# VHH binders against Probable carboxypeptidase X1 (CPXM1), part 3

Target 1, 162 residues: Probable carboxypeptidase X1 (CPXM1), of Homo sapiens (Human) (q96sm3r113to274)
Amino acid sequence: TGCPPLGLESLRVSDSRLEASSSQSFGLGPHRGRLNIQSGLEDGDLYDGAWCAEEQDADPWFQVDAGHPTRFSGVITQGRNSVWRYDWVTSYKVQFSNDSRTWWGSRNHSSGMDAVFPANSDPETPVLNLLPEPQVARFIRLLPQTWLQGGAPCLRAEILAC

## First folded at step 1 (VHH)

Design b8 (framework vhh_7pa5_2)
Fold by ESMFold2-Fast, scan of step 1:
Structure b8 (fold): chain B 162 residues (1-162), chain A 124 residues (1-124)
Amino acid sequence: as target 1 above (162 residues)
Amino acid sequence: QVQLVESGGGMVQPGGSLRLSCAASGFTFSSYAMSWVRRAPGKGPEWVSTIYSGGGSTSYADSVKGRFTISRDNAKNTLYLQMNSLKPEDTALYYCAKGPRYSGSWYSSPFDYWGQGTQVTVSS
């Protein structure tokens, strides 16, 4: 039936397999972009629950290395888990690669352009986007296109893959 | 001006329950996240729970998960905290807080405004 979670939430995908174009701080790095990860607020931890790109990053991306060719079928996203501020991505594109150098995008078959997936409207509610056509690749990237006005592109994610 | 008035605190035995309320005025309540923060004797403030503006998204401190439930009634401009299975370590002054605010820092106070507080004492 459907493809199961790849393992961002479960930690089956190690931190070394997560990369991003930039991060605001170590505590908002790609290793924090895991679905349902929570801020460490009660212990005064320095970590919030999200990956967040730097404000100066004009082309932010969040990347997962599946380690081998994998059929990617869907993406689940959340916003930033924090009591400090609101941040969430409102739309994103998806790209794939076998070598992390040559990338191709998920396409909208009606327009022939890159598919733009509507994403979150609050920090916590997961939003699932099924890919129009599952793609076999080693790497998958999420490319935030829009986010909460005045905020930063921040997300937590899980990938559905088999 | 923003005004937050807490009520519902009191003395209770371990294992008991209390329901706190916060009446808000001076801002568009339905447009803001609301939080509960507590201060125990001899300790700094501890964040307890947040409910986001639409009421569908909530967050809790690990110390209260499974025992406390935050809720809101946007028509009545009221925030609630249902506290079950109370423990002596829950003894604190409980504050209603407006926020977190839209922008800030994980290193700064996340809240625009705090109420006066309501005392919760859990002892035999």
Scores: ipSAE 0.000, ipTM 0.114, lowest interface PAE 14.6, mean pLDDT 82

Design b9 (framework vhh_7pa5_2)
Fold by ESMFold2-Fast, scan of step 1:
Structure b9 (fold): chain B 162 residues (1-162), chain A 122 residues (1-122)
Amino acid sequence: as target 1 above (162 residues)
Amino acid sequence: QVQLVESGGGMVQPGGSLRLSCAASGFTFSSYAMSWVRRAPGKGPEWVSTISGSGGSTSYADSVKGRFTISRDNAKNTLYLQMNSLKPEDTALYYCARHYLGSTYKGSYDYWGQGTQVTVSS
């Protein structure tokens, strides 16, 4: 029922198309926020399996540049893949832009307020959220709202687009 | 209070071996990836090796692959570096470093030891 994956997991979307508000370290940067990415070795270096915002980032966001106007229909998220700790986002909002400067949010059509999507409750199980209204835009952002108590906002993601 | 104390350095001839130790205290040792980083005279720091918190994953700089082995004993809160076939270019101060919780990236250290000197010469 959804559109096909945009290409975070398949690497069709290059690392240069992924950005974030902050990252705890390079090994937890936006390029690590790909669905099903695993902790371990990447190109000769050890990396963990997620993007994680800095602990003091009050407004964390994870951004994907589709490169051209694209119809975004859904989001899949996972928590952090790690052998030494647990982190996952439990809810997030979604925003869109054509220029990466002016943003509009996905809205709940019943209330007219920003949609808040319930997300993960464990590190590995993918959670799909279909957008209430598919949006045509070049950029999409995920904005973690809540996450595991005592943890950090960490995620892996895929975007459904057509 | 986090504390990292290196030991085992010394003088050795080319082709010799040394085993470095790093005693950790003040934190849950098994929860953190650990690295060895060295600084040769007049040069900047060079990453040598990393080991995950569980010990299940290791990585090495190309200059030391096949000669050095990183390991850890989580029951003793101790990190090790076994150095074999030592070369003059291995001469450096060797530091153990703790990664930020959940990170294994080479630049992501939050605590360092004081270092232990390794000198390889005839």
Scores: ipSAE 0.000, ipTM 0.112, lowest interface PAE 17.2, mean pLDDT 85

Design c1 (framework vhh_surovatamig_d1)
Fold by ESMFold2-Fast, scan of step 1:
Structure c1 (fold): chain B 162 residues (1-162), chain A 120 residues (1-120)
Amino acid sequence: as target 1 above (162 residues)
Amino acid sequence: EVQLVESGGGLVQPGGSLRLSCAASGFTFSSYWMSWVRQAPGKGLEWVATIKQDGSEKDYVDSVKGRFTISRDNAKKSLYLQMNSLRAEDTAVYYCARGYSSGWYKFDYRGQGTLVTVSS
């Protein structure tokens, strides 16, 4: 669609602008939640290809700080790239903020309820969701709602913005 | 917190040279392999070069061998990339990365990047 990638995959968005509610380990932190990032391959590699929330996190979220008011138009997600296991988010909600304290959700236009976006069904295939109404805000959050049964909420993402 | 800050990018003519620097903080720099990765306009990330903790081993992507030299100064907590004989296809944002892997994205931190444009 019309708005280009914000820069998670390209690293234009720095690690300091990515935050999450929790992470299972440093190697699965928010800085690893970038579209197309890859896992380590050998014993001793301390990172994997995704952000993954801690197992006790009942309300996981992955956050991007665009640094200034930005028009968010879409979200692309992938599951976890790993040689060890499968994990992917199957649905998520999106929230926006100007101050990282007061949040409003992307809503379904017909129902007026929070939009729930169907997401991934495998670890690698990118799934694009266009927001029903593009929103101008500084911060965007992805809130996993469901994920692979027996797995954890893990994702890689890119944001479409202008 | 871990920080990597790149500098030295700019506009240069084909055949020219540039030296990129990366200032590291928030970790024991001398204990890590360090790398440079780049992303050309409209393309994915490409690993460029890597250097061992003590500088004794270095590796490069084939397209830059003989032209680029990676080095480090552990006392100054700095990583460098000397780029000679630059070509239009070297145009990219260059990122300093903590970690190593010959051709794979086995890095846990990257900087914000510095733009290198080779044009004429």
Scores: ipSAE 0.000, ipTM 0.078, lowest interface PAE 18.0, mean pLDDT 84

Design c10 (framework vhh_surovatamig_d1)
Fold by ESMFold2-Fast, scan of step 1:
Structure c10 (fold): chain B 162 residues (1-162), chain A 123 residues (1-123)
Amino acid sequence: as target 1 above (162 residues)
Amino acid sequence: EVQLVESGGGLVQPGGSLRLSCAASGFTFSSYAMSWVRQAPGKGLEWVATIKQDGSEKDYVDSVKGRFTISRDNAKKSLYLQMNSLRAEDTAVYYCATYRGSYLSWGQSLDYRGQGTLVTVSS
């Protein structure tokens, strides 16, 4: 009854379908925001396991293009996998779009306000948030609201969709 | 309170071997990736190796690939680094590290519960 993973971890969703408001570096770009991706060092080039927004990005977002109308039912997040620092998102909002220009938020139907999902408290443990009401859309965005004090908004994600 | 206690360092000749150990306490060890990092005299911190929480994946800095092996025992809450074919350039204080929200970020400060363990490779 639950929708399966969309394919961030499995690479079924290509790098070209992942976008973000900003990234600190290539090694922390949206293509690195895949669930269970690991940090590494090869030939002196360091890359970490996460997407990380620039520190001064006031409205960070991580975006997935499913390519066609898709029923989004849940989100799984982890923090940054790194040997160099701790970073994780502690809460986020979710938005949807059919054209990547007009967006609507996942709502808490008890209050009618945008749903704020409690997220991670460590870098590795996956946290699943089921959407209160599954949404059919082409695009989904995760909007970090809070993150580790002294850190940056960084995450790895998987989307549950069918 | 999270504690990490390193041991196993010492003086060894080039081409020799050492096995480092790290005893962890105060957190759910099996839920966190673990790393070994080192600091040579007068130099900055260098990442050496990382192991995923379940031991399924391992990564190494290029200079130690094929010589060092990282491993863990989640039941014993212990991390290990088997160091073979040691070189003078491997001389450093070795620290084990974990990523928890209660600790400070790498690159600003490191939260070590122990003193690290000194490895000296000299003929």
Scores: ipSAE 0.000, ipTM 0.139, lowest interface PAE 13.6, mean pLDDT 82

Design c11 (framework vhh_surovatamig_d1)
Fold by ESMFold2-Fast, scan of step 1:
Structure c11 (fold): chain B 162 residues (1-162), chain A 124 residues (1-124)
Amino acid sequence: as target 1 above (162 residues)
Amino acid sequence: EVQLVESGGGLVQPGGSLRLSCAASGFTFSSYWMSWVRQAPGKGLEWVATIKQSGSEKDYVDSVKGRFTISRDNAKKSLYLQMNSLRAEDTAVYYCAKPGYYSSGYRLSYFDYRGQGTLVTVSS
């Protein structure tokens, strides 16, 4: 059900609340995975607008710590904002946790299997996925499943929560 | 800061054609996918078409496929929508939009449109 943005885009969620399984560089770290963040001319190519996992990372994830139990209702994603290359996640799964150690997945009601959300097909157009059932948890993870062939799993995100 | 100014709307009979234009300023137009969205009287905002930064990839809502063509001119910072074979159901205020997200919920629906849009009325 509809909740407002948690605050990745607005910076209400601090950089310390964002983590990832890996990052290609500091400039492509989880703090760069904020919705609508742009590549910076002043900060160079390494500060493109996205979080990007390392190429060797077989199980990439992007994590948000809401700081307290929070009702997660949706996810918005974009691809990488860059003047140099194209990268975007084309599908992902979502997981939740209260302690960052024990995780449970968002499920498809019909199949009972993990929900796989179709994501982006370009770097800029935001894609909203409402969770089949809103979940109350402190942490949420996005787990890229597929991405642009020849590219890397890169994304910008916002979380809908209350 | 971001400013989008739509033009080209008007009254047209069913089966007619119109070409909408959008002049963009206040952001790096060539760096964004751009979209056209519309709002019919008494209804919510509906996405119509999207075009890639380079103009090479385009996508459309099913109801306008084969009838509408989106295009852009990055040097002029302009976005266009050629509308052919217009139907009464196409009657709406049309907005050009910088990427945002769309959903049926009022809090979850946004596009970075700043103008009044341009009204298209299809009536005999």
Scores: ipSAE 0.000, ipTM 0.138, lowest interface PAE 16.2, mean pLDDT 82

Design c2 (framework vhh_surovatamig_d1)
Fold by ESMFold2-Fast, scan of step 1:
Structure c2 (fold): chain B 162 residues (1-162), chain A 120 residues (1-120)
Amino acid sequence: as target 1 above (162 residues)
Amino acid sequence: EVQLVESGGGLVQPGGSLRLSCAASGFTFSSYWMSWVRQAPGKGLEWVATIKQDGSEKDYVDSVKGRFTISRDNAKKSLYLQMNSLRAEDTAVYYCARDRLYGSYAFDIRGQGTLVTVSS
């Protein structure tokens, strides 16, 4: 009933297929929003393990291009892996698109309203949310709704898809 | 060419003091939050202290509060860490780091580090 990981963690999904509404820095860009990615040093620069939206971004989103029509069944998220601060998303919504221009949301089956998924409460523990109704689309977006008080919307993710 | 160059490390006895300096070049130093981070032998990186662009806000890891003071001189493009009452646990390589955006603790540039050894 479930689909396997799409490939954010395994790098099967290339950096060019990851996009975001904004990023605080290059080291917190969408290419860093991969499940289990760690803070570290690359070519002399320090990078944290997460995508983080800019402080001024009122409508943050993290986007994955699956490259072709794909059945999205679930989302796994973690918070920011960092040696200097805590940030994690506490709730998010999910949207889908076939063309990255027209979007529709994942809906709660009972209420018919947009589904709001409870997410993380610490930086490292993965939280799985199965979509109430799997969707076939090329693109998926995660839209942080709430995050750690005094922090920023930061996440690492994996998508379950087939 | 963007660079951060640390200096001032050395061997000091427990209870002693050291002042670390970091010289910045190749960017508008006064526009960035700056931090000190350290790495003890065989351990991961640990954030130590942060200072806002104009020096109006400062933050420290609990283990150094009251002992360390971070400061900056924007005219000289320099960052400092005054370390007092040093302990063996403070032994580490200390790095100057640029926080790219507004105290986000996302460091995109660091220096080569300066070694501080606290032992008898």
Scores: ipSAE 0.000, ipTM 0.147, lowest interface PAE 14.3, mean pLDDT 85

Design c3 (framework vhh_surovatamig_d1)
Fold by ESMFold2-Fast, scan of step 1:
Structure c3 (fold): chain B 162 residues (1-162), chain A 121 residues (1-121)
Amino acid sequence: as target 1 above (162 residues)
Amino acid sequence: EVQLVESGGGLVQPGGSLRLSCAASGFTFSNYWMSWVRQAPGKGLEWVATINQDGSEKDYVDSVKGRFTISRDNAKKSLYLQMNSLRAEDTAVYYCAKGVPYYYGSKLDYRGQGTLVTVSS
């Protein structure tokens, strides 16, 4: 769609602009949900390359605050980068908001129902989903719908926006 | 509701040993990485050791490698830390933590109330 990356991978979007419904641990928090982030161990800290929701979270979401009204055109996702296990989201929905309280979903133009985007099938390969209709909003949420059996929803993401 | 209850701390002389235990409830224990973190008097939280779901992968902060051993019993929903060759610098409150935590000053997803380990000479 010609809109550039918003800046999750580049760190242009600060950690304070990333939120989630829950996380398994601090090392799997929303700040770890950046495209191409890698698992690692540095200075006694152990962290993994993904945001992962709690298993008990019935309505998981990963949220990005663009800071101002922004035209969202696409989403790129990866699974969890880990030396220990496999986790990835296999489908998700997208929602938007101007105030983080009132949300509207990306819709399939033909059916009028919420669009469900097929996502990852391995931990590393980026999957791009262009939104059926770009939306102007301040906030965007990714809502995992399905994920690898035996795990929790985990993802790394980038947002395409202008 | 996630609950973690630590026990096994106490006063020990340098070179001594202690075994810490953590009883977990409110979540599917076997599905999560588990960690031990500690906080020395006047310091922030320090990650000590972590263990994966089945116990096949373990990692430790360099200062405790070869002295501490992390283990788990998924049937008992329990996490353990065997501490050998204890040093004065190991004096801290030890916390059981769900998942893999960050370093000093981090907000951890669920940690217990802690158990105090004092190493005195």
Scores: ipSAE 0.000, ipTM 0.132, lowest interface PAE 14.7, mean pLDDT 83

Design c4 (framework vhh_surovatamig_d1)
Fold by ESMFold2-Fast, scan of step 1:
Structure c4 (fold): chain B 162 residues (1-162), chain A 121 residues (1-121)
Amino acid sequence: as target 1 above (162 residues)
Amino acid sequence: EVQLVESGGGLVQPGGSLRLSCAASGFTFSSYAMSWVRQAPGKGLEWVATISGSGSYTDYVDSVKGRFTISRDNAKKSLYLQMNSLRAEDTAVYYCARSGKYYLGSPFDYRGQGTLVTVSS
């Protein structure tokens, strides 16, 4: 709490600062994982509103590079915006890094175990998760743990940071 | 002036195959994503498959993945649906549709008159 949006929705964070473990297609790449992005059409090709990992990706992750040490305080997620199908992440973990190589997880304050955040139950309603302890780091990753049965891990996100 | 004309429907036994065709006219075919939608007796309209304008992206409803293949020929202005391993639950009127709307829950802006597919006997 108390930190503003980092800038995924506003495009303040450029596409080059977004990365993922995999994507089903260019039109479902990490640059499409921005809060409130909508499906669209360009040069006859249909692009949905979400990042979606490949179906065979066993350890999917969505990454944001803030460009400098940044205090991460919360995460907002939505499911996939699409004209014909449903996909959304139902739970995820969060990791941080200063060098994109060494990662540490957000932890539950009572147990000391990795925090698992309950996420979406529909494609459009934003769900806010405040981190139990804000972390200072350059990079943040969202790691989908569960998603709609019969669907794929797809999300749109915004990061609260200062 | 926009016209979509389906053909290729008919009666087929379970496990059989059919290929549906759609002839498009009155618009720049390659500039639009195209879809197949179906309506089974007594049920609502169900989306089946979509293909992007370039043909680079395809998507399918889960119940037909691995059995149906959507394709297009932009030079011939034609859309196709190859249906294999047909099941009784695939019985429906199949419509060729132009995907012009991006909002969830919206129907397609144009569809043809439909072609009946009956999987029986």
Scores: ipSAE 0.011, ipTM 0.175, lowest interface PAE 9.4, mean pLDDT 86

Design c5 (framework vhh_surovatamig_d1)
Fold by ESMFold2-Fast, scan of step 1:
Structure c5 (fold): chain B 162 residues (1-162), chain A 121 residues (1-121)
Amino acid sequence: as target 1 above (162 residues)
Amino acid sequence: EVQLVESGGGLVQPGGSLRLSCAASGFTFSSYWMSWVRQAPGKGLEWVATISQSGSYKDYVDSVKGRFTISRDNAKKSLYLQMNSLRAEDTAVYYCAKGSLTWYSGHFDYRGQGTLVTVSS
């Protein structure tokens, strides 16, 4: 059954509960990785709408702390909202943890290997990926695997959870 | 913490040139994209140019393409903007910014103090 959004877009999930392996700048930090966040939201403000890992980050991840055991059922992603360039993640893996130290991956039941979810092909269109099997955990991580050639791993996200 | 110090501004005639410098400290400079932004008198902030970590990628606002060149020296933790064929509309305070675009945030200001460029006949 469809679980509701956890609250990245609505700000129910505070900035302190979002972490990442790296970020290109504060304005591209994990707190900017919220679904539908926009570049230049306030008059005179210049900032982009996405989390973006550093160009040389070999193992990028974006993390959400749900605060308590939570049933994760799906992930929605978008690319970077920007006034001057395009970046988006084209595939990612998902991991879960109860303690942010021991992680397990979402798996493809046919192969037994980690599931690789196809993601975005443009900056704005949301792409929903339902997890093959919902997982109960406190933390969820998105691990970009591929992204736009010549670009950086950038995303905006929402988590479906109950 | 993050400190960015701009220099090199001044008064120049139309058609003249200036080279701006930015000295960075408080972060691993070579790991970040860097940008230049400007604010003309009575106007909002305008992104001018950006450069990738290694300097392999550069981009510019259309009005300065072919006239301005962004560069960096990671060993010296410095960012530069070479400005040629300056025009009256280039008159502004120029800021060095951490990241691929300029940011304004009430919580974190990743722009330096700025350096004034005045193009006047």
Scores: ipSAE 0.000, ipTM 0.141, lowest interface PAE 14.6, mean pLDDT 82

Design c6 (framework vhh_surovatamig_d1)
Fold by ESMFold2-Fast, scan of step 1:
Structure c6 (fold): chain B 162 residues (1-162), chain A 121 residues (1-121)
Amino acid sequence: as target 1 above (162 residues)
Amino acid sequence: EVQLVESGGGLVQPGGSLRLSCAASGFTFSRYWMSWVRQAPGKGLEWVATIKQDGSEKDYVDSVKGRFTISRDNAKKSLYLQMNSLRAEDTAVYYCAAGYSFGYSTSYDYRGQGTLVTVSS
């Protein structure tokens, strides 16, 4: 049927395997971009439930290193879980790599152009996008294309892979 | 420019009531949890109440439960605090804040200039 979760939510994928083009703060770094992660409080510091790119980042991306060649079949996204504000990505593209240097995009099977996946419309509801053609690669990137007007590109994610 | 403007404070007798209002501008009010926080003379900031973006969840500090009611009107971009059965210990400057406050730990994007509430017999 489908591939199981890779392990962002379960912490099977370690923080060291998550990277991003930028982050607004440590509390909104790529390690916070895990499905169902919640905003919290630790030693008086607040950690929010999402990865959020810097406001100046024109080409944001969120990256997962699966550690070995892996068949990527789908992506689940949520918006930001926050006690401060609403933010969510409304569309994104997906790219793959074997070396984190050379990337190729997920393509729409009808047009042959880069696939643009519709994403979230609220902070909590998970949205599943199955890839038109599963890809074998070590790395996967999510590239926010649009997000809530007046907000920032923020997401939580899980990857379906085998 | 983000602005939060509080109003409704004043002098009131113990057991009396006041309704505080906060008018928001310069940001998308409906996207934020909103809170009321206060600072009594010579004390630190104390969280009082918070309300979710859509009004579905509300929380209060124990000392005001059953006496204070927080509400909001997203169409008017306004936050309210209905204060009943006021006590001398409620005397403070009350601030409207964008974001969630928890206990005496506060973290929020924006805060207003405050409105003074004095409860005196």
Scores: ipSAE 0.000, ipTM 0.211, lowest interface PAE 12.7, mean pLDDT 84

Design c7 (framework vhh_surovatamig_d1)
Fold by ESMFold2-Fast, scan of step 1:
Structure c7 (fold): chain B 162 residues (1-162), chain A 122 residues (1-122)
Amino acid sequence: as target 1 above (162 residues)
Amino acid sequence: EVQLVESGGGLVQPGGSLRLSCAASGFTFSSYSMSWVRQAPGKGLEWVATISSSGSYIDYVDSVKGRFTISRDNAKKSLYLQMNSLRAEDTAVYYCARKFYGSGSYYPLDYRGQGTLVTVSS
């Protein structure tokens, strides 16, 4: 009954359609923020299984460009898959845009305030959040609000869309 | 607090061997990957080798493959770098490092020690 995965995990959504406010390194860039991606070692670089914002980034966001108007219905998140450290986002907000300039938030039905979605409590278990009201837009952003104390905002994601 | 103490550096002839050691304290050593990074005179930091927390994954910069061996002993909380067939270009201060999450890092290094000097000279 829900919309299917947009294609972060399957690579249907190309790396060029993923963007972030910042990244700690290339190996922790938005292209690494795909659901179920695993940590690995590459020649001359160490790739991790997550997107991670820089420590100094006060307003971190992870962005997906669906390429055309798309009905966004849900978000799945995981924490960081790593051979050296664990990090995970514990809550986030969601925003949408048609032009990547004007943004509107997913809202809580009862309060009318921006919805804050409880997220992960470990690095591997996927957590699904269905949007209270599906939105038609081209772009979707995840905005980490809280994360593991002493860590950095890191996530892997999939978007449910049709 | 996290402490990493390197030792084993010294003066060695080209073609010689040297073994570096790093003693870790103040954190759960067996839960972290560890790296060796170096800084040659007048140059920036260069990543040399990484070993995963379990020791199952190991990687090296191309210039040291086949010559250097990274290893660890989780019971002793120690990291090692066996350096064989040393070249003048290997002259550097060598640092034991834990993953770094700060901005401006291409290779994510968390923490590093005080360093140990390796000089390869005639």
Scores: ipSAE 0.007, ipTM 0.166, lowest interface PAE 10.1, mean pLDDT 84

Design c8 (framework vhh_surovatamig_d1)
Fold by ESMFold2-Fast, scan of step 1:
Structure c8 (fold): chain B 162 residues (1-162), chain A 121 residues (1-121)
Amino acid sequence: as target 1 above (162 residues)
Amino acid sequence: EVQLVESGGGLVQPGGSLRLSCAASGFTFSSYGMSWVRQAPGKGLEWVATIWYDGSNKDYVDSVKGRFTISRDNAKKSLYLQMNSLRAEDTAVYYCARGTSKYGLGAYDYRGQGTLVTVSS
């Protein structure tokens, strides 16, 4: 049985619970990393439809604080919704923490190594990855491993949790 | 006052060609990345192509790669879109859009009134 969406798309998870290792601009900050969020289309809009790490960020991560111990069961990702360019993450790892300081990774149940989840191949199509073993933790991080050649690691996400 | 004025739209048959132009005024054109975006009837805005402030980099949506060419003339303060091998699905109002930076990263801050391109038999 699956867990429901935690609330990135619905805004049940507030902007203050989203953090990232870096952001290219405020308009590409972690608060923009919500599933189905859209690019600005009006004159004067300075925001786009994704979180995007700086291109020189060697260890990018996108973090969600669930606020209390929560069973994380899956992740849904999309690429960047933009009127300007294409960017999407093509693979990522997942980490968990109870204190945002000590982290442990989601592992592949067959190999025992860190799970590397294949992600997006276009900006819009959602890709669901169920975690091999659901984890109870307060924080979850997505760690982009690869992304579109010549682009930046950008994503929109939802977390499945109960 | 920032102004972007598109022209060159019209009726064409599938397989035909059109060249869209955009005349810019009221700002330093050579300091901004520029884009073409389009809106088909009953659809949202779709980004089509971007060109950097100096013309050194160009990007396109996959469906138009090899068919459309974006270009600019900074001395004339003009942006162009050469559209070849037009398809029915290219039918849309095409807008010239000014980026918020030299590279067009992020959202745009101004667009013109648009020019209608209709591809039909």
Scores: ipSAE 0.000, ipTM 0.139, lowest interface PAE 15.2, mean pLDDT 86

